# VH-VL binders against AP-3 complex subunit mu (apm3): the designs that were tried, part 43

Target 1, 249 residues: AP-3 complex subunit mu (apm3), of Schizosaccharomyces pombe (o94669r175to423)
Amino acid sequence: TNEFFIHVLERVSAVYQPNGKLAFGTVKSDMECKCQISGMPLLLLSLRPGTKLGNVRFHQSVNLKRWKQHPDQIEFIPPDGKFTLASFQTDFATQKSLPVVVEAKNKLDGRFEVRIRNTGKKSVENLKILITIPQALKSVTVTEGNYIFRASKYTHMEEGILEWSVKKLAWTSPALVLTGFLAPLKKDANSTEESSSYSKLEHLDLQYKLQGSTLHNFKVESLKMLNHPDKKSYKGVKHTIIAQNVSFR
Key: E = the ipSAE of ESMFold2; O = the ipSAE of OpenDDE; V2 = 0.75 times the mean of E and O plus 0.25 times the DockQ between their complexes.

## First folded at step 18 (VH-VL; framework fv_disitamab)

Design c101 (from c91 with heavy chain F103S W104S; at its last look DockQ between E and O 0.57; V2 from the best seeds 0.00; counts 0 for: pae E 4.7 > 2)
Fold by OpenDDE, look of step 18:
Structure c101 (fold): chain C 249 residues (1-249), chain A 121 residues (1-121), chain B 105 residues (1-105)
Amino acid sequence: as target 1 above (249 residues)
Amino acid sequence: EVQLVQSGAEVKKPGATVKISCKVSGYTFTDYYIHWVQQAPGKGLEWMGRINPHSGGTYYNQKFKDKATITADKSTDTAYMELSSLRSEDTAVYFCATEIGYSSRYAFDIWGQGTLVTVSS
Amino acid sequence: DIQMTQSPSSVSASVGDRVTITCKASQGIDSYVAWYQQKPGKAPKLLIYAASSLQSGVPSRFSGSGSGTDFTLTISSLQPEDFATYYCQQYEDYTFGGGTKVEIK
């Protein structure tokens, strides 16, 4: 058999501002490959011209001399089976947004709502929202999925993380909503003016998996067998985005 | 539909007191702040203060702390603003507004229609 | 107190023109800025919140930008219904800018 598979995994970490703009972000990518080619093939993987792989680490089989001369071409003799061809980091600063948006609403009586929306054109999988809870949590309801509250034990205040899990969020789905209620803190007399500071949800983390998309428009243009140019040697390239640490403030 | 409906226009003499109302509908009255904004004829917008309808707590622009008293009645879903010791300079349109959108700190997305208060001898 | 200095106070423009209005805050306020449109005899209407987020139902010709102290409202192509007065506002203590009247040239 002459089959070669490439799976590009992009792991994203990012911080978004309250206005929804990206403050900073990084993408760590791995090119995972599976080689099922008989003999000792010499392969040339050509990337889209102009592609820059930052802090790239190559498999030992990669011809580094060729890479230095042609930074968009990876020449190598693959081992049999599964291996990582390359690992690299790209700047996420050029990206404006990810396809999933998380919003929070704080009400005056300690109730809060968290809304999650898929603004993309593809479904996301294994979605988790981690909500930092600054006070005791009295109750929680969700429109979909499950939740778990993990309390952190502190001497003076009960804090914790509320984890909201949704198995799949279709791009056609309306926004999902989590509602909760924070227990009131013991406050003294109502004789003073209202303080501008009140209990708010300030930190939300998002995790999910998105298949079939790339953040940096990473594209493999071709895979050629240099010592056997007449043989087709690959089935295609698969892309997966893994949001690991996406924070909304 | 979310609406803020204010009371009608008022004509008062100098030194008098006026109380205008802002009735809320379409959402839970106690969930969000009610704000008051002044606009003198031909002039810009000026924030006066807010009330927490749940707690009754108020926060004022220092400029209006001695002029305006903001209250809320949970039983009628109505916020009030009382203006005391009226002067000609208090002639203005007064708006109530609220912020009900998603955000830790949101803009005024819903407004009343405004109430004209005219102070004349 | 945070001051919002809005400029210009007035601008004459024609239909189809690009109009830019600026607000400068006296101190850093992140992105906590809103823009409003007001027509004579009417209440203000929210256009932009969080400096650059378009309010639902507002035409895409309106856009906001900025962070920290400098903020801008842009109308890419002025329409007849856009002749009005515009105000910026900051969320820290709700101060409004002085307003900008967009008039027909």
Scores: ipSAE 0.652, ipTM 0.840, lowest interface PAE 0.9, mean pLDDT 90
Fold by ESMFold2, look of step 18:
Structure c101 (fold): chain C 249 residues (1-249), chain A 121 residues (1-121), chain B 105 residues (1-105)
Amino acid sequence: as target 1 above (249 residues)
Amino acid sequence: EVQLVQSGAEVKKPGATVKISCKVSGYTFTDYYIHWVQQAPGKGLEWMGRINPHSGGTYYNQKFKDKATITADKSTDTAYMELSSLRSEDTAVYFCATEIGYSSRYAFDIWGQGTLVTVSS
Amino acid sequence: DIQMTQSPSSVSASVGDRVTITCKASQGIDSYVAWYQQKPGKAPKLLIYAASSLQSGVPSRFSGSGSGTDFTLTISSLQPEDFATYYCQQYEDYTFGGGTKVEIK
């Protein structure tokens, strides 16, 4: 068939403050393409008018002169099969945010609770929450999904990473909850006063996949074949956000 | 709504004792520390000590270890601080405060309204 | 005990001014530093926690920064309701700074 496929992948790095405010975030995007058009087609890919790609690196087939004159248009002769047409980077748009919100609470008996919610309008998939556990872990329960605790080897603390995996977090779902209990710390032998037996959780990392959404106002408007303007070709466009480095402090 | 309500102002003679109460509502009393803070007239804030209401264990600022005794009553959701052998230098406003156990938050989130203790002969 | 040396002890400023208050710890500490606002006859109010995290309901003109030994509270455009005394606190042994009175010029 005479088809051209575009998969826009947005790979996200972000750090959130404890109050949920974005401290830092950037999006590294790739236009991954698959060309199934015969011959030597001269293609013109048009983006939403006014689009400007930041720190862009193009495939070698791109007409850079045309792009400089019209930054929302990409003219190229594609190689056969799979290739990356463009790689670029942006910060988050101020009107956009990642949909997964995390909160953790700690109690004086060593109990802790991690809550996650989807504040967006689409299901989040392949969610993994990495929880840094500061001391020995006695037990864990979850309302959904699975967990694995990967202890670090230390003489007397047995800290580690608790991995919580959830296949799907629907936007209509109630908050999902992980509850755990820490074993108490050994007290300082030189202290005559009670010191804290439990450290608070301080570090959580998230990974997940979100289909059909973007973190900036990017859109593919059209694809035309300039050297055969009367020939019809199909363009398929798919957008995926991959949150792979999202930290909560 | 989390709330810490303290007992009313006290006027005491030197050498007396006073017991200030701090009633907690809006969360499970044993979940979080109760801290006590002194503010002498025209002076800054000074941390006095804390209690773990779950265990009853205390931790004091060394300056106040011979002055203050902090206790908690689980049946009434109330923390207490008793000041002994009062002197004029103990005239101050005394606050209770709690920290809610949110991860990556180490701060006194909620404060009582303060209790003025006046020591005069 | 870890001392928190807060400076200046007072500042006289006009509405709209930028005000910066510093706290210096006597040794390196983690970034669990809180900032409080206190008006006369009132309990302190939490503004900033974890050195830079704004408490819910606190105006965005307040900001905090710092690490190690040096921490700052900044009021980007002073408002009439901001005239108060400000305190830092470190959380390793709970010591407060001496306070900074922000007063109208």
Scores: ipSAE 0.358, ipTM 0.714, lowest interface PAE 2.7, mean pLDDT 86
ESMFold2 (binder alone), look of step 18: mean pLDDT 91; pTM 0.939
ESMFold2, look of step 20: ipSAE 0.177; ipTM 0.636
ESMFold2 (binder alone), look of step 20: mean pLDDT 91; pTM 0.943
OpenDDE, look of step 20: ipSAE 0.644; ipTM 0.844

Design c96 (from c91 with heavy chain G101S; at its last look DockQ between E and O 0.56; V2 from the best seeds 0.56)
Fold by ESMFold2, look of step 18:
Structure c96 (fold): chain C 249 residues (1-249), chain A 121 residues (1-121), chain B 105 residues (1-105)
Amino acid sequence: as target 1 above (249 residues)
Amino acid sequence: EVQLVQSGAEVKKPGATVKISCKVSGYTFTDYYIHWVQQAPGKGLEWMGRINPHSGGTYYNQKFKDKATITADKSTDTAYMELSSLRSEDTAVYFCATEISYFWRYAFDIWGQGTLVTVSS
Amino acid sequence: DIQMTQSPSSVSASVGDRVTITCKASQGIDSYVAWYQQKPGKAPKLLIYAASSLQSGVPSRFSGSGSGTDFTLTISSLQPEDFATYYCQQYEDYTFGGGTKVEIK
């Protein structure tokens, strides 16, 4: 009835080292809200002291004068229903590492192996692993999930893409494994036998959703109704990281 | 435990040959490259060549192409390097090393203990 | 062949010092550069791969950086066990740097 819901979405595009250290990245964030408070409430949303919202764009109802004086406080009169309160960028360089780690190996006989695990404390959802494959595949096996291989003629690129989909990677799970076998490269009369029949695979990208975590330790501290301070309102706060394009170097 | 165990030290006369062995254990021998590295006394490391133990294919540093012959024996999980027409400047420690082929890196992960070859009259 | 010019050839340092070692490639290369530590009479030990990634079991006081032609190994606080010779290696044609001996001051 008298409730206000906040969903903080952090959309991440990043390049990581295999040890989990960030090389570079961007985080674009939205505060998506749903107002179920009747009347015309004047709300004060207080964030963790010292929170900085980079390049912020507010909903038109936000009191910008108040925000300029107290950047961790957002005063507004919400519209009924769903709206975006703020869109912003957060500092990524000093934040926590993303929890999905990958170990990926080539073998000289044309096998390759991709191991993934969750080092965090929350389940990873809708995990998609995209492996660039520069030649034909013989076969693929996975310990969990599904795969689809799209050869280069279907990608509109010079290389094929092997897509491995895993619905959930729990923090309690053992590592999940994909094993693939490359088909040997075709040779012609002009080729040398010194060349390997198998390219070294070097490229892997991830996409996934991680609920209940933030990269900046962002926290909503309180929500108060200034024009009715004797009334209580329930706030529901949800944080989601959407890893849109996470690659390794 | 992954190990590369090399044959013992050798003392040779100029003009002789020597064959150094590198026995692999702890992983499938044919999965990864075996590299050979020379270290002359008091000097740095110098890459000599590699072998694909699965195919037998080799790739040499041009400096050592006429000096070294690298082979692999799948039945004994052993790589070999033969040095021909030994001269005093071939006196060195010779290392084998394996390259475990991770997607995003190149590295010599595991090294043999080294084999000292001394060439003198 | 791609030359890897490593400098300095030696460093005299005390425990606790920050030590910086550089390698410069004779032409632009990718970031597949490794760093090794070698103690007398022993085989080299991998410290850093891909210019900046720390090998498992290597203390966090070691770090690597660089791209293109310039690569650096840093020991943030030198320990007694760090007195050794250090080598860089690039992987287009496997050339090592000439080495840097880190000695007790």
Scores: ipSAE 0.489, ipTM 0.780, lowest interface PAE 1.6, mean pLDDT 86
Fold by OpenDDE, look of step 18:
Structure c96 (fold): chain C 249 residues (1-249), chain A 121 residues (1-121), chain B 105 residues (1-105)
Amino acid sequence: as target 1 above (249 residues)
Amino acid sequence: EVQLVQSGAEVKKPGATVKISCKVSGYTFTDYYIHWVQQAPGKGLEWMGRINPHSGGTYYNQKFKDKATITADKSTDTAYMELSSLRSEDTAVYFCATEISYFWRYAFDIWGQGTLVTVSS
Amino acid sequence: DIQMTQSPSSVSASVGDRVTITCKASQGIDSYVAWYQQKPGKAPKLLIYAASSLQSGVPSRFSGSGSGTDFTLTISSLQPEDFATYYCQQYEDYTFGGGTKVEIK
């Protein structure tokens, strides 16, 4: 059996400003491989011309000399089984936008609403929305999925994190909605100014998995066995985006 | 559809008082602030004040604190603005507007059609 | 009180022109700026919120930029329906700019 599998995992961390602009973002990528080729194959992985892998770390089997000469070609003798061929990091700002959009509303009576939409063309999986709750939470309702409230152990305030989980959010799905109710703040007797009786939600974090997409527009053009050019060993490339720390403030 | 419908034009004499209304529909009246904005003829927009329809709390532009009184009636989903001691300078179109409070979105999203108040001898 | 200085007060332009309007805040206000369009006899219409976010239904030829003290509204290619008065507003204390009238040249 002459089979070689590549799984490109892109892990995204990003912070969005209130205006919707990206403040900071990074993508950490790993090329996970599985080699099931008999003998000692010499492989050449060719990337799309012009591809730049920043701060790349290679597996020890990679011919670094060739890489220096051809930064879009990875030559290596793979070990048997699973291994990480390369790890690299890029700025998120230079990449494609993420497909999940969040809208959050604060109402004057202590209610809040969080809406999430998939604006992409593919479904996202294992979606988690982490909402920082600044005061006591009275109730929560969701249109889909499940929620858990985790109270902070360290604060005298009944603050905590509300976790909203959705197994799958299809790109064709209407927006999902979480509604919560905050307990009123104790009025400072001395404040003559209209003070909000409720704290405002200001922070959300997203986690999800997106299969079949790439932020880098990363493309493997070919995989060749240099010492046996007549043998085909390339079975394809799988792509996964993992949003792990996407924050909205 | 969210709509703000204001009362009709008013003509008053100097020294008189006028009360204009702003009826809200299309969302829960108590959910968001109602704002009032003045626009004198041929002039720009000037923010006057706001009310929290839920609590009844008000916040005013200092310029209008002695001129305008903003109230809200939850039973009719209507906000009011009363202008006292009217002068010729108070001749203007007055707008109500709603502010839908997103985490990161602050704007007057929906406006009333405006109410012309004319003060003349 | 935060002051919003809007410029220019008026601009004459032709259809297809690029029009730029600026607002300068007297102090830093992050991105809490909105832009409105007003036509004669009508209420203002929200165009941009949070300095650069386009309101739903607003044509893409409108764009906003800026943070801190300097903000800009841009119409990339002026259309006949764009002749109006435009206002910026800051949301710390709701002050409006003085307005900019965009007139046909």
Scores: ipSAE 0.630, ipTM 0.812, lowest interface PAE 0.8, mean pLDDT 91
ESMFold2 (binder alone), look of step 18: mean pLDDT 90; pTM 0.933

Design c97 (from c91 with light chain A50D; at its last look DockQ between E and O 0.45; V2 from the best seeds 0.51)
Fold by ESMFold2, look of step 18:
Structure c97 (fold): chain C 249 residues (1-249), chain A 121 residues (1-121), chain B 105 residues (1-105)
Amino acid sequence: as target 1 above (249 residues)
Amino acid sequence: EVQLVQSGAEVKKPGATVKISCKVSGYTFTDYYIHWVQQAPGKGLEWMGRINPHSGGTYYNQKFKDKATITADKSTDTAYMELSSLRSEDTAVYFCATEIGYFWRYAFDIWGQGTLVTVSS
Amino acid sequence: DIQMTQSPSSVSASVGDRVTITCKASQGIDSYVAWYQQKPGKAPKLLIYDASSLQSGVPSRFSGSGSGTDFTLTISSLQPEDFATYYCQQYEDYTFGGGTKVEIK
C-alpha cells in the first residue's frame, strides 16, 4: 500500500468571555503520522506559505537545513509506521471560535442551570463540563449524558467538583441541560442584609474533542515525493482539536 | 424575550401613596432579583432596594427604608413598589430592573421602561 | 456604603473623538463594576459588566478596564448615537456613579 496519513492534534487551553471573545489561549500541536509507503521515500510536506511553527521540535528524520531556509516546508524520510513528525505551538486565530457555548445561571431557590450548545459544523466528542461547587450538592438532573460529584472530604464544607459528561454533542442537537440543586449554605457569619443560603456559582471548565476543525491558519498544502516525482503519493489529513481546559471570566 | 413592563405615569398630591407595578415575562419570575432605581429630574440613578421573588425577602437602601415597600406577586409575575407619604422630592422616574444570575456576570441586565411619578400640590 | 466618584461630570466632544470616563471606588471592589448608557427619556442600557466584558450587541468601540478602585470606560471613536449619559455601578451595595454626560462640541 502507498499511503501516508497525517493527523494534526491541536491541544487547546483558553479563557473566553461569555460573549465568545477570546481573552487568551494557547495551542500546542502534534503532527502524528503513519507511513505505509515502501522503500525510502523522500517526502516534502508544504504548509500554507508564511506559516510559522512556534517552539518546534522535529522528528530526527527532518532536514533541518531545509526547514531553516524554508520554514513552511518540511523535508524528511519517514520511518515505517507511526511516528510524530513535529511538535509545536501555533498562534490562536482570533476569528475562529470554539464551537461549544455555555449559558450558566444561578437561581434564587438554590437551583443552577448549565445549558450547552454546539454552534459549529462538526460533532463534539467526549464533552466534560466541570463545575466548582462551594457547598453541598443536593441533586442533579441532566437531559443527556451522565454526571459524578467528586466531593472533597478534607474540609468542613461538602464542596467539590461536579463533572458532567456527554459522549457526543451533534451540531444539530438542541441545547443540553444540567440542573443542579445546592444544599443550603451553612451560615456562620451573616451580611448586614438578608443573607442567601446559596453561594453564586461563578466558574466552570470544559474539555472535549472536535474532529475536522482547526483554530489557527495552519494548513497542509501538499505532500510530494521528491525522489520519485512521477510517483503519486497518497495523503490523508485529519485535524482534531482537543480542548483540555476552556473556561470563562 | 425577556421584558419588564411597568405601569403608567402617576400624578399625586403630597401625602398620597402610589403603587408601581413591574410585570416580568420571558423567564421564570422567581428565578432572579428585581431591583428598583430612582432617577429624579435632571439627576443620576439611585438604587432603592431589591426583592427575592422566590422568598419574598427584601433588601433596602437605608435612604428609602421608610419610604418604599417592595413586594412580589408570584401568581401574576409582577413586582410592586409602594411609595408612601409622597412629597415633591419624590418626583422621579422609577425603574425596575432584573439581574440574571449568570455565573460570571454582575450587572442589571434588563430594565423596565420607567414610571414617572409627579408629586405636585 | 461604597461611593463611586465618576468624572468628568460632562464631556464636550465631536464625532470621531476618543472619550474616556473614569470611576473611583471608595474601597476595593475587585472587578465588580458595570457601565450603563442612558439616552433622554429612555431606560439605562447595560454596556460593560465585570469592568471589561462587553454585553452582547454592544459595539467594539466601547471598552472597559480597571480593577480594585479605578475603572475606565472608553469610547474609541465617538459616533452620533453615543451622545448620552453614562453611569458606572459597583455591585457590592449597588451604588451608581454620578454620571457623565457626553454631548456635542
Scores: ipSAE 0.525, ipTM 0.813, lowest interface PAE 1.3, mean pLDDT 86
Fold by OpenDDE, look of step 18:
Structure c97 (fold): chain C 249 residues (1-249), chain A 121 residues (1-121), chain B 105 residues (1-105)
Amino acid sequence: as target 1 above (249 residues)
Amino acid sequence: EVQLVQSGAEVKKPGATVKISCKVSGYTFTDYYIHWVQQAPGKGLEWMGRINPHSGGTYYNQKFKDKATITADKSTDTAYMELSSLRSEDTAVYFCATEIGYFWRYAFDIWGQGTLVTVSS
Amino acid sequence: DIQMTQSPSSVSASVGDRVTITCKASQGIDSYVAWYQQKPGKAPKLLIYDASSLQSGVPSRFSGSGSGTDFTLTISSLQPEDFATYYCQQYEDYTFGGGTKVEIK
């Protein structure tokens, strides 16, 4: 069998402002490949014209001279089996927006609400929301999924991380809601100013997987065997976006 | 639907006291701050103060700390603002407002219709 | 106390015009700025929150920008219903700008 598989993994780290605007973001991408081609094929992988791979690291088999002349073409002799063809990094600001929207509310009685919505056209998988709890957590309810509270071992204030997990969030799903209740803060006897009797949530982290999408508009146009033009090869390309450090502050 | 409904227009003499109300509906009264804003005729908006309806805690603009007293009644879902020692300069439309729909911090997304207070001899 | 200096105090414009209003904060306030529209005899209406977020139901011709100390409200193409007074506000301590009256030229 003459088969070649490419799996493009885009790992996203980003920080969002309270208004939902991106403050900072990076995408680290890996082209994971599997070669099942007999012999010693010389392969040419052509990317969409104009594609730029920033800070790219190539597998040792890649012809760097050709790439320098044609930055949208990767020529190489693949090893058998699995290997990483290329790793590269880009700024997230120049890419597509992430599909998961988060909203949070702090109420005056210690309750808080976190809403998540999928605004994309595809389902996200293995969604995890990490909520930093600044004080004792009294109760939690979720519309879907499961939650775990992990108390900090180092703080006397019963601080911790509330983890909310959802296996799948369809793009057609209504917003999911987590509601929590914080314990009241001890009133400082000397504060004449209206001090909030409750701490406020100020930080959320998201993790999830999105299959079948690309932030880079990365497209493989063709895969050719340069030394065996008469041999047909099968090309399969998959894309996965992994949100691993998406923070809302 | 969230609504803030204020009491009707008032006409007072100098030195008098007036108390205007702001009734809240459409959400839990104690969940969010109630703010008061002054607007003199032909002038801009000026924030006066706020109340935490849950705790009863208040925070005032220094300009109005001796003029306005803000209170809340949880049993009726109503916030109040009392203006004392009224002067002609206190003639204005007074608005109550709240914030209920935003991330981390809130702008005034819901407003009352305003209450005109006229101070005249 | 944080002061918001709004400019201009008034602007004459025609339907279809681009209108820009600015507010300058006396100190850094991140993106905690809102913009309101007020028509005569009516309560203010929230247009923009967190400097650049469009309030639900507000036309897309309205936009906000800025961070830190300098903020801008833009109406890309002025419509007849847009003639009103506009206010900026910072909600660190809730001070308003002086207002900008948008009038028909």
Scores: ipSAE 0.533, ipTM 0.788, lowest interface PAE 1.1, mean pLDDT 90
ESMFold2 (binder alone), look of step 18: mean pLDDT 91; pTM 0.940

